# Ledger of designs, part 8: VHH binders against Global nitrogen regulator NrpRI (nrpRI)

Target 1, 323 residues: Global nitrogen regulator NrpRI (nrpRI), of Methanosarcina mazei (q8pxy1)
Amino acid sequence: MMDPQIERKLIEIMRVIHESDKPIGARAIADELNNRGYDIGERAVRYHLRILDERGFTRKHGYAGRTLTDLGENEMNDALIGDRFGFVISRIEEMAFRTTYNPETDKGDVVVNISYFDKDDFETVIELISYTAHAGYMISPRVRIFEEDSLEMSLPPGKIGIATVCSVTFDGLLLKAGIPVEPAYGGILQIENKKPARFLDLISYSGTSIDPIKIFMNRTPTSVLEVLEKGEGKILANMRQINSSAYEMTGKILKKAEKVGLAGCITLGEIDEYLLGAPVETGKFGAAVVGGINGICALEETGIEIETNPISTMLDYQTMKEI
Below, E stands for the ipSAE of ESMFold2; O stands for the ipSAE of OpenDDE; V2 stands for 0.75 times the mean of E and O plus 0.25 times the DockQ between their complexes.

## First folded at step 1 (VHH)

Design u03 (framework vhh_8h5u_2; at its last look DockQ between E and O 0.13; V2 from the best seeds 0.00; counts 0 for: pae E 4.4 > 2, grease 25.1 > 24.2, SAP .703 > .668, placed apart)
Fold by OpenDDE, look of step 2:
Structure u03 (fold): chain B 323 residues (1-323), chain A 122 residues (1-122)
Amino acid sequence: as target 1 above (323 residues)
Amino acid sequence: EVQVVESGGGLVQPGGSLRLSCAASGFTFSSRYYAMGWYRQAPGNQHERVAIITSGGYTNYPDSVKGRFTISRDNAKNTGYLQMNSLKSEDTAVYYCAAGPKFLSGYTYQYWGQGTQVTVSS
């Protein structure tokens, strides 16, 4: 592993490149970084860009400068997730926009969470994730495994990565259909008799700089294992608000998604009515969606150490395999 | 009666290849939540997992054998395999096949074979 300071600079460079709508040169990158409080010269940037090129994270476009590769974007997103507390809504919107998956053609990109765990836990992780997914408490039963030697992600020694489909994928699907979706709440959802009962606690996306899901993961223990075993317990779930004008169309789209294995939608609320105890604005209805990370929560409940980066990156859904 | 039987072991020169087989009877490898693994034990050492394959088809290998060993299964034949290439002297061990359903709270293999000796020597 390189010097952490160097790594940080590399990530920041990638960030600048990513934010550009066109290839960007070293000088422009340096200028932008300086504007952001980084004291770095063009020469230094060029040096780091060579490193990024070697790693396959950037693509050179002659004198026009560089863009990020898919590998680079993935790496950047993974690295920055810890620092992006405060821009959760923006992140959701960005990833929703980037979603290209079409349930009718079964082609395109979906939003994924990335989690890292010890390779010795591989057997348990695969089995429990599969179980959780097929029980209906994940967005999709398809995952992607990244080995330590993967070129797509930089994994710590002895670690394995797993990508799970993120709920933001639904935001993306709806958005592509022309339906604006508002992130409303993340919360703890009580399951009773294998059915959603009510939200026990809610955090508004607009009221926090930190992802509500992340907050609950750290603050309030889930009992996904109990839900899996007994049909009773607490899971993580999200809630979206959608304009009432899109009620019928939303339902149709979600049904199409379910047919292709994207079955994370718990329930749609009625217009102007609370959903599972969560408030809904006038002229809107709620959509409750299970957290894609509930499988990860289940693993954590077993005592397995897992690091998770929610809303991490995009993956081609066809490259993900049913587990 | 449940039985797991390994075969395919033997003496091979360094750089050579072997293919081990694990034939199961009395149960099937087609269970929804199962794993099958190959383990090896050299004299004086603990058991080491050298390969695993899950019901979902995911595989994992330790660094010591990664790129050289490949685990697979044929559900129709109810048989597991371990293809071992580029064998080294340090690969000398008794190789065991372990398989069976996994419990949500307990991930132990229910069935083990008697093992097959693999010796890599010039």
Scores: ipSAE 0.020, ipTM 0.539, lowest interface PAE 4.0, mean pLDDT 87
Fold by ESMFold2, look of step 2:
Formats: structure tokens, sequence, C-alpha cells
Structure u03 (fold): chain B 323 residues (1-323), chain A 122 residues (1-122)
């Protein structure tokens, strides 16, 4: 886990870089931070700059110093907005709390993400979302479609919206049964012979102000179409940790969800064991779940422009229909 | 041999109805991954999709046939259907059934029928 103090310093360093009208070096960053009341030296700034480089947030200009990448600008802006709404983990916990869906009665609200696309792409979108969801690489085959004149959802002109179920719905189901869930990682999951094989890359939810899934979509391409056709390739997935005392009850709850189409590609690990290469803390087990937007990833692989904002809302699952 | 075969075409007067059938052999429509569609190619070589039904049962139609055509699927009979009502002379075409995931077989449906002629003439 990254020390919270280190994360705060990363954000402040990015702010100094953002405010510079030219590439800026570690000594100048340290001087500016000390002028702002931080006690930090050049060596510590260099350490943090390596982290920013590794995350793709900064771009080196030789000895002139660094500037922010587009991803770095977005992360800094999201961190400033996120102070108002909390970090990614806090947002996940809030949405999980608002989940009221009960798989036994098929009633209540689930967490959804909403994507927007050009109405001229509608047929392609419904075909590929349906295919991806029924292949098991989304959370549910149920969706809800909003046209531009919908009173229930504000849409950009000329766009159609589609709500797809978010993986945080599982966190909400478990929480309602008294099982706290720790969001641990977002990642890229390798599929081999139509089965989960290993996480190829991971970003801790506690180590970022932006959803790791969004980071991977912008930085590391998926190959969901290849998975669908050949059973080989890369998808988005996330991993959560759960206290070992809830092991059997978690399995029972997830089986009940499967009966109503809330399945995802769910893999439960053994207690105290890594899950598909992802670290799991002592006293816990992991649960790996497909990303709810893998159908959107497949569409982007075809070149269709689809905007998937980090907007999360609640929808009554009964208003969502299998596509 | 894996194939789809259309039937039910013919000659009909304007305002009439026809029901096309699409029978699958060598595979099943109950596969959760298959969408099914009807296409037509009018005289003058125009190519147009007239209906799609997803594996989950969601349907879509272009404006030219919306409200007049209905696509359906009967998994037990391994057959798809296109009910065509209020037919117009502009609906005259060869109608093709297509099935399978469009984006995985070279970005075209994996199975195509040979077509059935529909002629709407007064």
Amino acid sequence: as target 1 above (323 residues)
Amino acid sequence: EVQVVESGGGLVQPGGSLRLSCAASGFTFSSRYYAMGWYRQAPGNQHERVAIITSGGYTNYPDSVKGRFTISRDNAKNTGYLQMNSLKSEDTAVYYCAAGPKFLSGYTYQYWGQGTQVTVSS
C-alpha cells in the first residue's frame, strides 16, 4: 500500500509542474514546495518523480525537467474534484451503501455506469454489448437505454446513453449481508483457453484518486474482441479482499446473484493465497470480477467513439432488460 | 453441414403480409452469443439490414420498416422469423437471413442464407 503522505506529495508535485510554463526540474520543484511550507528536499522530489513517471503522469524533457502528460493533467484535476467527493475507495463505499438490490426477490437498485455514443452507432453498440455480456465478460446482460429525449437522464444532443451494471453492485450485495469488502486492485487480466489466467498489471485503489479501470483504458489497450473470438487475450477486471471469516457466506451470496444474471467472471481465491497473481493480505481472500465496461472496451477496439464518464448512479434493476 | 435456409418468400399485393422463416442446421440459435438479422438487397443492388434480434431478445429496425416488420426467434424450433406487414412495392427484394457474431468472423455474420425473393406488385 502507498503511504498516504507520499500520495499527498505526489499531488502537490503535480500541481507545481502544472503551474510551470515550462519543463521544471527536481531542485526547482523542491524549492517551490518549501516556499509553500512543505519540508522536502531534492532527493525526495526525485523519488516522487520516478513514481509519477512510472504511472505515466509526467513526461521527461531531458535535463530541462518534466511536464504533465494528458493522463497526469486528468489525475491532478480529478484529485482536486475528488477532495469534494473523496477518493476512489470512498466513492465505491458510498455506492455500495446505496445498493438495495436483493437477488432473492429481484427487487432494488444496482450500481450502473452510463456510456454515451452517437445514435448512428446504435445497432453496433447493442450487438457487441449483448455478445460481450452473454459471453460472461460483463456483470450482467441487463442494460437500460436512454434516448436523447429521456426525462430520466440528461444526455448530450445526438447521443444515446446505455447503463450497464457496475461491479460495485457485488460490494453492495455483500455489505447488505454484513460483509465489508475492501476494494484492492483494478487490473488487466489475461484470459487463456477461455479461462482467467493471471493479472498482468495492477493498480491499487488506495494509490490513486482516479479509478484504476479508467487508467488502464487510457494507457493499456485491451483485446476483448480477441478473447471473444479466440478465448485468448486481455480484459479489465478488479480484485477485492474480504475477511476470511466470511468465506462461505460470500460464496453463497454470489451464487444467488448468479441465478438472476449478476455473474461476471467471478473467481474466488483461497484464504491467505494470491489470487491470479494479485496479492492478498493475511487473514483474507480475494475475489476477482470482470470490469463492468468490457463491452465498452470491445466497442472502442472497433474504433467507435464512446464516452464512459466516471458517472455512477443507481437504477432499479427491474427497469433494466436483457440485451 | 452448418447453414441457415430461408423460406416463405413470394408474390404479394401492396398492403399484404408475408412471414419469412430462417431454419438453422448444424448449430443452434440457443447459443447465447448469436445475434440474428434479416437483410435485403433490392433491385439496383441496394443492401440494407431490416431487422436484428440479439441473443437476449432485444430488437431493432431501420425507419423504413419500423412498425411493419417484426423479427422473432423460436429456440425450440431452431428457427428465426420475419413477419412483414403492410408491404409496399419498395419492399421488393431478395431477403437474406444472417446469424452469428458479426465482429468476430472478419466483421461479417458467420452464417448467411442463399436468399428468398419477396415481390410486392399490384
Scores: ipSAE 0.259, ipTM 0.661, lowest interface PAE 4.4, mean pLDDT 81
Fold by ESMFold2-Fast, scan of step 1:
Structure u03 (fold): chain B 323 residues (1-323), chain A 122 residues (1-122)
Amino acid sequence: as target 1 above (323 residues)
Amino acid sequence: EVQVVESGGGLVQPGGSLRLSCAASGFTFSSRYYAMGWYRQAPGNQHERVAIITSGGYTNYPDSVKGRFTISRDNAKNTGYLQMNSLKSEDTAVYYCAAGPKFLSGYTYQYWGQGTQVTVSS
């Protein structure tokens, strides 16, 4: 969606705002960037500030200018900020490459998200994740639970960890079969009568240094509990684009994966056709995949505090148990 | 009447076995919203969880009973079970069956039984 050069300028503008102790305006930002060797004018800075506003990274203070939101501060304070332009895509590529799971043998490593919660919430966590997974709104019903004394996971005190399968596992399965996959969008998907209806909002993976799911948590709430109770509401879903030449092979691989518990592909689109209202490039087809953290969203909707690291690490699928 | 009722408690010698039953009426364990668990309380202690089973069938146990206790349920009979093997004197307690509600703010067990006494003694 965005020129890479534009994304870099957005990050540099955010750095200037971060370093300011008070709201800062477009002229002052432009002057500071020029002092740092960037050739940019006030009009261009105003255009880029509008994009940052739209992403929820900045807030307006009338004529005084802008400050960073908490979301924007998190972006700036990350130790990896210098290379975060395209970070999510690079992470997806790395984890897809590290995926070794073979659905024919039911062996190998899958990509997981790691979530942490207070041990007193354990019963509610496993129940809601179990129900969300078996209702079909997670990648897999298999999870791995890490107790406080686990040697495999360094947990914060008083916390339990849970690993849930990440949708990037599908990118890895297809990559190992020689099929190039393009992560296209993270989004909010409307469910009606227990079936996908349409995407309500989409954020491109190619133009963001923050996971689209984290951006949606700030913009638009999910209603996973509503979907579980009455078959209506909003869930997280991601869309992939794949070359039309791989259409039949992709379908076969995804059906094989589904038979061994990787059933997160909720809709495979037609060649050259929009999928659930989301655009698909000519010569490609879309694949809509549920977000592996929909069970976590359900927990947040109940008021439970839970922290999630998406696309966190690799885990042997055989060590994960059905919940 | 909406309730859960425990049965199967009693006196057993160390190393022995007991199977507790939890019969539900007025609601069903096959409901998508119901986890069930077993808790115990010895005199002077707080309630301690000894087993849980989720709506999807996942089970979990604390280290104190892991490998000795097995939780299960029969949805057709609307009854849950706790199989207790290799019983120790430390397992002496009143055992309670608990079943959860539908999704609510502050999810907790909505239905608790009255308890059944388990005594492990020679």
Scores: ipSAE 0.048, ipTM 0.454, lowest interface PAE 6.0, mean pLDDT 80
ESMFold2 (binder alone), look of step 2: mean pLDDT 78; pTM 0.797

Design u04 (framework vhh_8h5u_2)
Fold by ESMFold2-Fast, scan of step 1:
Structure u04 (fold): chain B 323 residues (1-323), chain A 123 residues (1-123)
Amino acid sequence: as target 1 above (323 residues)
Amino acid sequence: EVQVVESGGGLVQPGGSLRLSCAASGFTVSYGSNYMGWYRQAPGNQHERVAIIYSGGSTNYPDSVKGRFTISRDNAKNTGYLQMNSLKSEDTAVYYCATKRWGYSPLSGFDYWGQGTQVTVSS
């Protein structure tokens, strides 16, 4: 049994190596991790690389650095939760394709998350989701409520369901305009003075069977309530990569969506530049979007039990009510 | 016993303005605001929505009144308002205030309705 902090460092180092198209050295790994919000020096990275070498997870290429072995790739994929490689990316692609919403007409289907909670918590749930949405930390202030025994939804006994807009809706809007979007990372985003500052932690969508946002909701503490009260703290967010040729068109589409209530505190990076510490591939730019379930995270922070299925289904946006 | 009472209706010339008030009693507002709206009914028509204000303070208006009507509320007084500007003859109707706490069956519409107040826009 290894120290959990060391195990996390090893996994993050393996993730950096995996994402490199070429062998990568300790300095470059340290710089990349610092850009992802980790405070780690080259000497510490060299120590961890030695452990990875000893375990057979990395292969050394002289001065060029290291690559992952097949064993290392298998270990990283296992550590990223579950046996279903690429499941979340496939789900995102399916839901983006099924998105029909047009911000120019304010009509069509959006991607939603579905959450279930005890009916006795209803007033608190609506209050916190409304407050979080109007503060700009959810995709939209529109929700759909499902009562017990609804024929529209299979609800557990004693529960009420709520649909909230999923950030994958943006992938669908852009796809409809001919712009392919690559999901890159889900993560924890630091807010300072009510503005995004940097990602503190990142999980790649590549090689995961569970939505990174759901992983962070359960494993890494958010402080959405603190952000709402003080303008500083941690929220869920995700980062996408888009081809540089689509830069201007992407900005126009996102501004149109914002005018009809699909905002999500979107931040666009510069072409070929990192965004909020998250890496971006050459020839692309990053787009950072708040997680669609930050209001649900606020509820969990109060001790309310709530189950969430992210990227759950499609819903007609006109049937959703502002709160 | 919950009661909703509208006031501020009357006769006004085209292009004029009116401010409607809605006083709710018999319950206490908490945690921000009630889910509250204004509806109108002209002779021969069904009730139509003219403004909604949601518990978090966001508002929604149909195209027919957007930019001309503004809904607001004072939670401390359990009172809602509808500011109506640039009034047109087609705005002539009985205006109803409706309210509910969000926790009261959100799929069933509003729980408490006023008796209505007449607005007539005519020369």
Scores: ipSAE 0.000, ipTM 0.102, lowest interface PAE 20.0, mean pLDDT 78

Design u05 (framework vhh_8h5u_2)
Fold by ESMFold2-Fast, scan of step 1:
Structure u05 (fold): chain B 323 residues (1-323), chain A 121 residues (1-121)
Amino acid sequence: as target 1 above (323 residues)
Amino acid sequence: EVQVVESGGGLVQPGGSLRLSCAASGRTFSWTSYAMGWYRQAPGNQHERVAIITRGGSTNYPDSVKGRFTISRDNAKNTGYLQMNSLKSEDTAVYYCAAVSYGYTSHLDYWGQGTQVTVSS
């Protein structure tokens, strides 16, 4: 029996190939997997493609890339039925474990989302992300910029990358303090008079192979610009469930994080009660946290083309610059 | 405190091979948070990049070493590598490993002290 982690990656690579309308290469596969929350590079994808070729699951089309064979199609369809759900939770758990940031010292690594956009849009991007963050609808006003010829990131020609803090950072902060956190829902949150009112739509993290926030970005329109201008509208937010025994400690940690610029917990629920219309299990309380990419949503609302990889990687928070 | 230390340099004949290692010291350091680059400086020349690997595993090489040099990292061992094959006299230089922060501010990078590679008969 092969390593389960390797087998899962093979299945996900086959899924990407299946969903392509033409032969697809290793770089495009890696990019798509990173969009789905996997931390995998082109070289690793090439290694896995060789395994798939040897198993008869993929066919090589010269320099154009790979397609699935009939055997590969059958294996993918059978293998994905049980394992598809929960992979985003697994990714969140991995990134939370890798979080080292300590609000007491203001040192360590945070989880980030990576977005990239045309360099001609740079000034508008920085202005709008700054405004959204300082209004309280992002996790932090600190960002990291990656230029086209940057040593840190491979970007398409004419593009600039930006790292923004991901809400999974809070899962990591709490985990390091001994508090396990259960991701529950990604959703669309209604804001009224600059305050959270109710969730309008929810997708369970356990029910999807794609980050719920990514689904909402593509299907349900936000109105972050309206919220910034008028204090009313729709933003992205996540809900977490935490054991009632950790209620006071959770509040203390989140207050410490806010003092060093990691704000994003909009509200904590009461023990055993629904939070903003979202269900909470008995013995737990809910925590509603802003989506780390609301500033990106605001940019999309202006018509700017921007691509985002949520829960993308770790960055040293001290290397991120306040805007 | 984070430090980057190179090893594996030495004297090799033309056409030979060397593997350089890059070990990071520091309790919480992980190569997954950084791009890893290899740079070299020969006498009389400015330093140049010879290899880079990004967080996502994408690699880039200048034409002078493409096909001969391979950059890699082992995240479990928190070490990076530069495999150098078919070495030429022109490859003689001090080689530096750098942990490059995800960002536009180069002063946040961590650089090693360098290791000498000499290709001669």
Scores: ipSAE 0.000, ipTM 0.100, lowest interface PAE 20.1, mean pLDDT 78

Design u06 (framework vhh_8h5u_2)
Fold by ESMFold2-Fast, scan of step 1:
Structure u06 (fold): chain B 323 residues (1-323), chain A 123 residues (1-123)
Amino acid sequence: as target 1 above (323 residues)
Amino acid sequence: EVQVVESGGGLVQPGGSLRLSCAASGFTFSTPSYAMGWYRQAPGNQHERVAIISTGGSTNYPDSVKGRFTISRDNAKNTGYLQMNSLKSEDTAVYYCAARFYSGRYWTEDDYWGQGTQVTVSS
C-alpha cells in the first residue's frame, strides 16, 4: 500500500510534466512546484520521479529530463475521478457483482475486455488469439466480434472490436457461490517448460489508482510469442487471495468452469503458503490466473496496433463464439 | 532457401491410421517465431486447417478432427508430424504443411507451404 500523501505529490509532479511543452528535469519541477505553493526540494522530486519511472508513468530523456508516457497521462486524468485509492478494487467489485454466469447451466453474463484494431488485421487477430487461447494463456477461447456497423458498440470507421473474457469473471463466479475473493497483485509471470515458475514483478491492487495490467503494458514487456514457441517466457497473470475455509469449494467451482471453457486458473496455492513467490496472508490461499489479454499482448509483439480497455463491460457468454 | 516438404501420405482403410511428416530446411522452427500447421483440401472443397502447433508444443484443432489427429514437432530434427487415427472417408484430401512467420500486420504473407501429400481413405 502507498502513502496517500506520497500519491498526492506524484499527481502534482505529473501535472507539472504534462504542462511542460518539452522534457523537464527535477530542479525545474521543484522550482515550478514551489511557485505553486509546495515546499519541496530537488532531492525529493528525484525520489518521486523514480516512483513514477517504476510505474511506467514517465520516460527519461537523459540530460533533458522527463516526459509523461500515455499511461502517465491516463493516470493523471483518472486522478480527477472521486476516490483514487481502491478505485480499481471498486471496479473489480462492481464487475464481480454484475457477473451472472453459471457454469452448471452455461448461461449468464461474464466480464470482458474490449480491444480495437484495424479491420485489415482481422484474420491475423483471430488466428493469433485462437492460438493463444487454445495454448492455455487466455481465460476462454470464446470471443465476440463487433463490426463498424454494430449497434452494441460505438466503433470508429475502419475499426473492428473484439471482446475477450476477463479474469474478474472468476471473482464473480466465486462471489455468487458465497466465496469472497480478494484481488492481491497483477504481475508478470515467468513460464519455464510450459509451467508457471515465479512472478518476476508484482503490483498490489491496493497500491495503485490504475489497473496494474496497464502499468505492465508500458513498463515490463511480455514475451507471449516466446512462450507459445518455446514453452518459456513472460505472460501477464494476477493473484487472488481466498479464505482457507473455501479451499475445497473453490477447487470444485473452478473445475466446473473449466469444463465450459473458462480455463484461466494457472494454479491454486497451499493454505498459508506463498504462491509462485508472491506473499499470501495467514488463513488464506492464493489463486494465480492468466491475464485475460495475453493474446492481445502476442499481437502487439508482432507489431499490430491494438487498443485495449480491460474490465470493460458485461456480455452474455452465450453470444460469444469459440475461435 | 526456405522450404517444407511433406511425406507419409497413402491409401488407408476407414478406421486406419497414418502419420505424416513435414521436413523443414533453410530455417529453424524456433528462430524466427514460427507456427507450424497442417491444412487439407479435397477436390471441390475449400482449404481447411486441421492442426497448428507452436515450437513449445501448444496445439489447436478444429472440431472435425479433435481427438483423432495429433500434431507434434521435433525441433532438433526440424520436422513436424501429424498422427491421424480413426480415419474416415471424409478425411480424403491433399494434406499440406505450412510454417507461418509472425511479422507485424502481415504475418500471413510470410507463410511457407509444401507441395502437399495425398491421403485417400477408401476400402
Scores: ipSAE 0.000, ipTM 0.098, lowest interface PAE 21.8, mean pLDDT 78

Design u07 (framework vhh_8h5u_2)
Fold by ESMFold2-Fast, scan of step 1:
Structure u07 (fold): chain B 323 residues (1-323), chain A 122 residues (1-122)
Amino acid sequence: as target 1 above (323 residues)
Amino acid sequence: EVQVVESGGGLVQPGGSLRLSCAASGFIFSKYSYAMGWYRQAPGNQHERVAIITSGGITNYPDSVKGRFTISRDNAKNTGYLQMNSLKSEDTAVYYCAGTYRPLYGSSWDYWGQGTQVTVSS
């Protein structure tokens, strides 16, 4: 059992590291905390960073400083919110319920991911996201850009934000039409000859405290650039299960969504059949959808530093612009 | 139906103090990692960030107000505060509070107040 004052300082340091888009050192952490009104010196920060390293909560990057590990991010979130078991399913359910978009009227709110990056990378970011979306590996070519001084979104200094459509939007569209949808798996999907071949890796949405997309971004490499260049490689995708009685209505809704640029559905499975190697429960069919952030994965593959909050918030789809 | 509502604005002489309050309704801060910010807009000027407090209580200020303004929160009262000391005529503006239950960076401010006027003059 540590001193409660030490435990509080560890959590505050982890928050600073989390809020930094790049590795951060003890001096910079101390300066940031002092700028926020805390009285703490560099030596004290180094002491606490060693404790965080020993607990596996931080990863050291030589002279550049530290970042949070997945374990550290979970610990910080657990300390702030409490029991987070099942959080990702609860979040998907909340965002689906908040979805108001109607493809017949082209009005309402969609679920978005928010990514932010150095403003100097803006042109490359827009070009590669546009290319990935138009190649069919994102949900929509519509984005919203947020400047550093935007009142609509909080960004770190020197950063620009971009909103991209999240696949949970489809869950919301179907729910609003009276079709319950069960999120099943986030995964890595093999593409061959520009067609889906099989899931190589799957993480169930049930029983996880971290979004599977965050896990895959940090642990399992994608090769979106290879898919764009050669028509083969690995992308992010997810699968959901839907009751067989809704098969025809689901197809109609997805076709209408495609007409307005929401075209991330790779394939619908057959009733009672596995889809791309992923298991499907009896009485249901699977729907495989591209991950809404494959363009972000492509950017990371080029070495661009970019931070992403998946299933982040709601935006009016009409305010998003085609790139 | 979540809203944030500002109060505490008014007329004050240079060197004086005011405390602004931002009350959240229909929502409990402690349940949802609620982060808050204060922004201001003076007539004819751009909007400016004044203070941020994260869900965990970490604060950030621009140089223009650092040392003079203090942001705080009371989760039990569902209220955030901006303590403004050593006020200058250049602090005259409409002050807005903003809130979100998302992580601070990479999230939109989900809720904005309607603003409260602060006037610093003799």
Scores: ipSAE 0.000, ipTM 0.323, lowest interface PAE 11.1, mean pLDDT 80

Design u08 (framework vhh_8h5u_2)
Fold by ESMFold2-Fast, scan of step 1:
Structure u08 (fold): chain B 323 residues (1-323), chain A 123 residues (1-123)
Amino acid sequence: as target 1 above (323 residues)
Amino acid sequence: EVQVVESGGGLVQPGGSLRLSCAASGFTFGYHSYAMGWYRQAPGNQHERVAIIFSGGRTNYPDSVKGRFTISRDNAKNTGYLQMNSLKSEDTAVYYCAASGTYKLFPGQYDYWGQGTQVTVSS
């Protein structure tokens, strides 16, 4: 794809901007990079800053220089985390604990993914997310839109933001009912005849410092549009493991969530059995849950440029609107 | 007149190749269309999509033709193409070009459809 040497320079420039605490210009960035052992001039820094601007990671402040956008801060934070074992699991645990949504009252916070796209694509974005959600390949048909001039979120220039419900919300619902959930795998799930058939690829949560779903978004194409059109193709999904003692209660909670706004559990496995080709530990059963961003994957398949941060934050579900 | 017209169909032996063309008039693929695609219909079957290209240039193919078929678009000539390689008897069908100014999920909902061109793969 993109030259790895260019990507490395972009990351280093973002680190300098992150550390400055105030807007910083190309000359100051070049000087700081030279202090860190890089042989780079102001001209090359300006070239790389243009790329960062195009990606929405930096914002210009006239003569004062640049700062990182919220999107840029998130990318920097992800880059800084890359060497920490168990970080993704810790993030999932944190977000699950912060989940307050109660299906009986339809009140409380859910875990969301945040995506950014050009405002000119708004109508197509809403249409495709709606189709994907109503077909059962997203967690919820509710979304929240953040406009460029919104005080609630800092957006890259010319972009609009959208929040979609994240599958970690189910971890939170089950946790609140006293059921601990183990994230096992993120993966690519084959759909045949509108039903789950098998996982084609899996990444263990315990073996990665980056969210498996984020890895698949960057590397492996989905075919969500094909699934929507003819019931066959590839979607993002997660596999969870749950203690066999919670089998009946888990089924009841997920069915209740489905009836009142959250419909992302695609199948429950049997105790001690592999689920859709994925291994399950003795004394547990598997639960396959759709990835909360399958509608975003459908948009990427149409050529729409969209950037996504999975397991991004908490959001009040009542502020999200059905589409 | 706003229309699309297919050409390039014919009879080929298994393993052969064909290139289909879709010429647009009355509108411009790159400017006035969100997507253009190729659909086929074999005797007794419903229409199925075999390739689509979206306004941003991304392409999508079902597994049955992925790696064998390639869709492309020449905006200067206002023409779309389907390059078909390693043809199989199962590829025998009437091939249709379709285009839309808005996204359409299902076949038959596109704004512009051609009349079709016959592709027969037989020895």
Scores: ipSAE 0.000, ipTM 0.266, lowest interface PAE 16.4, mean pLDDT 79

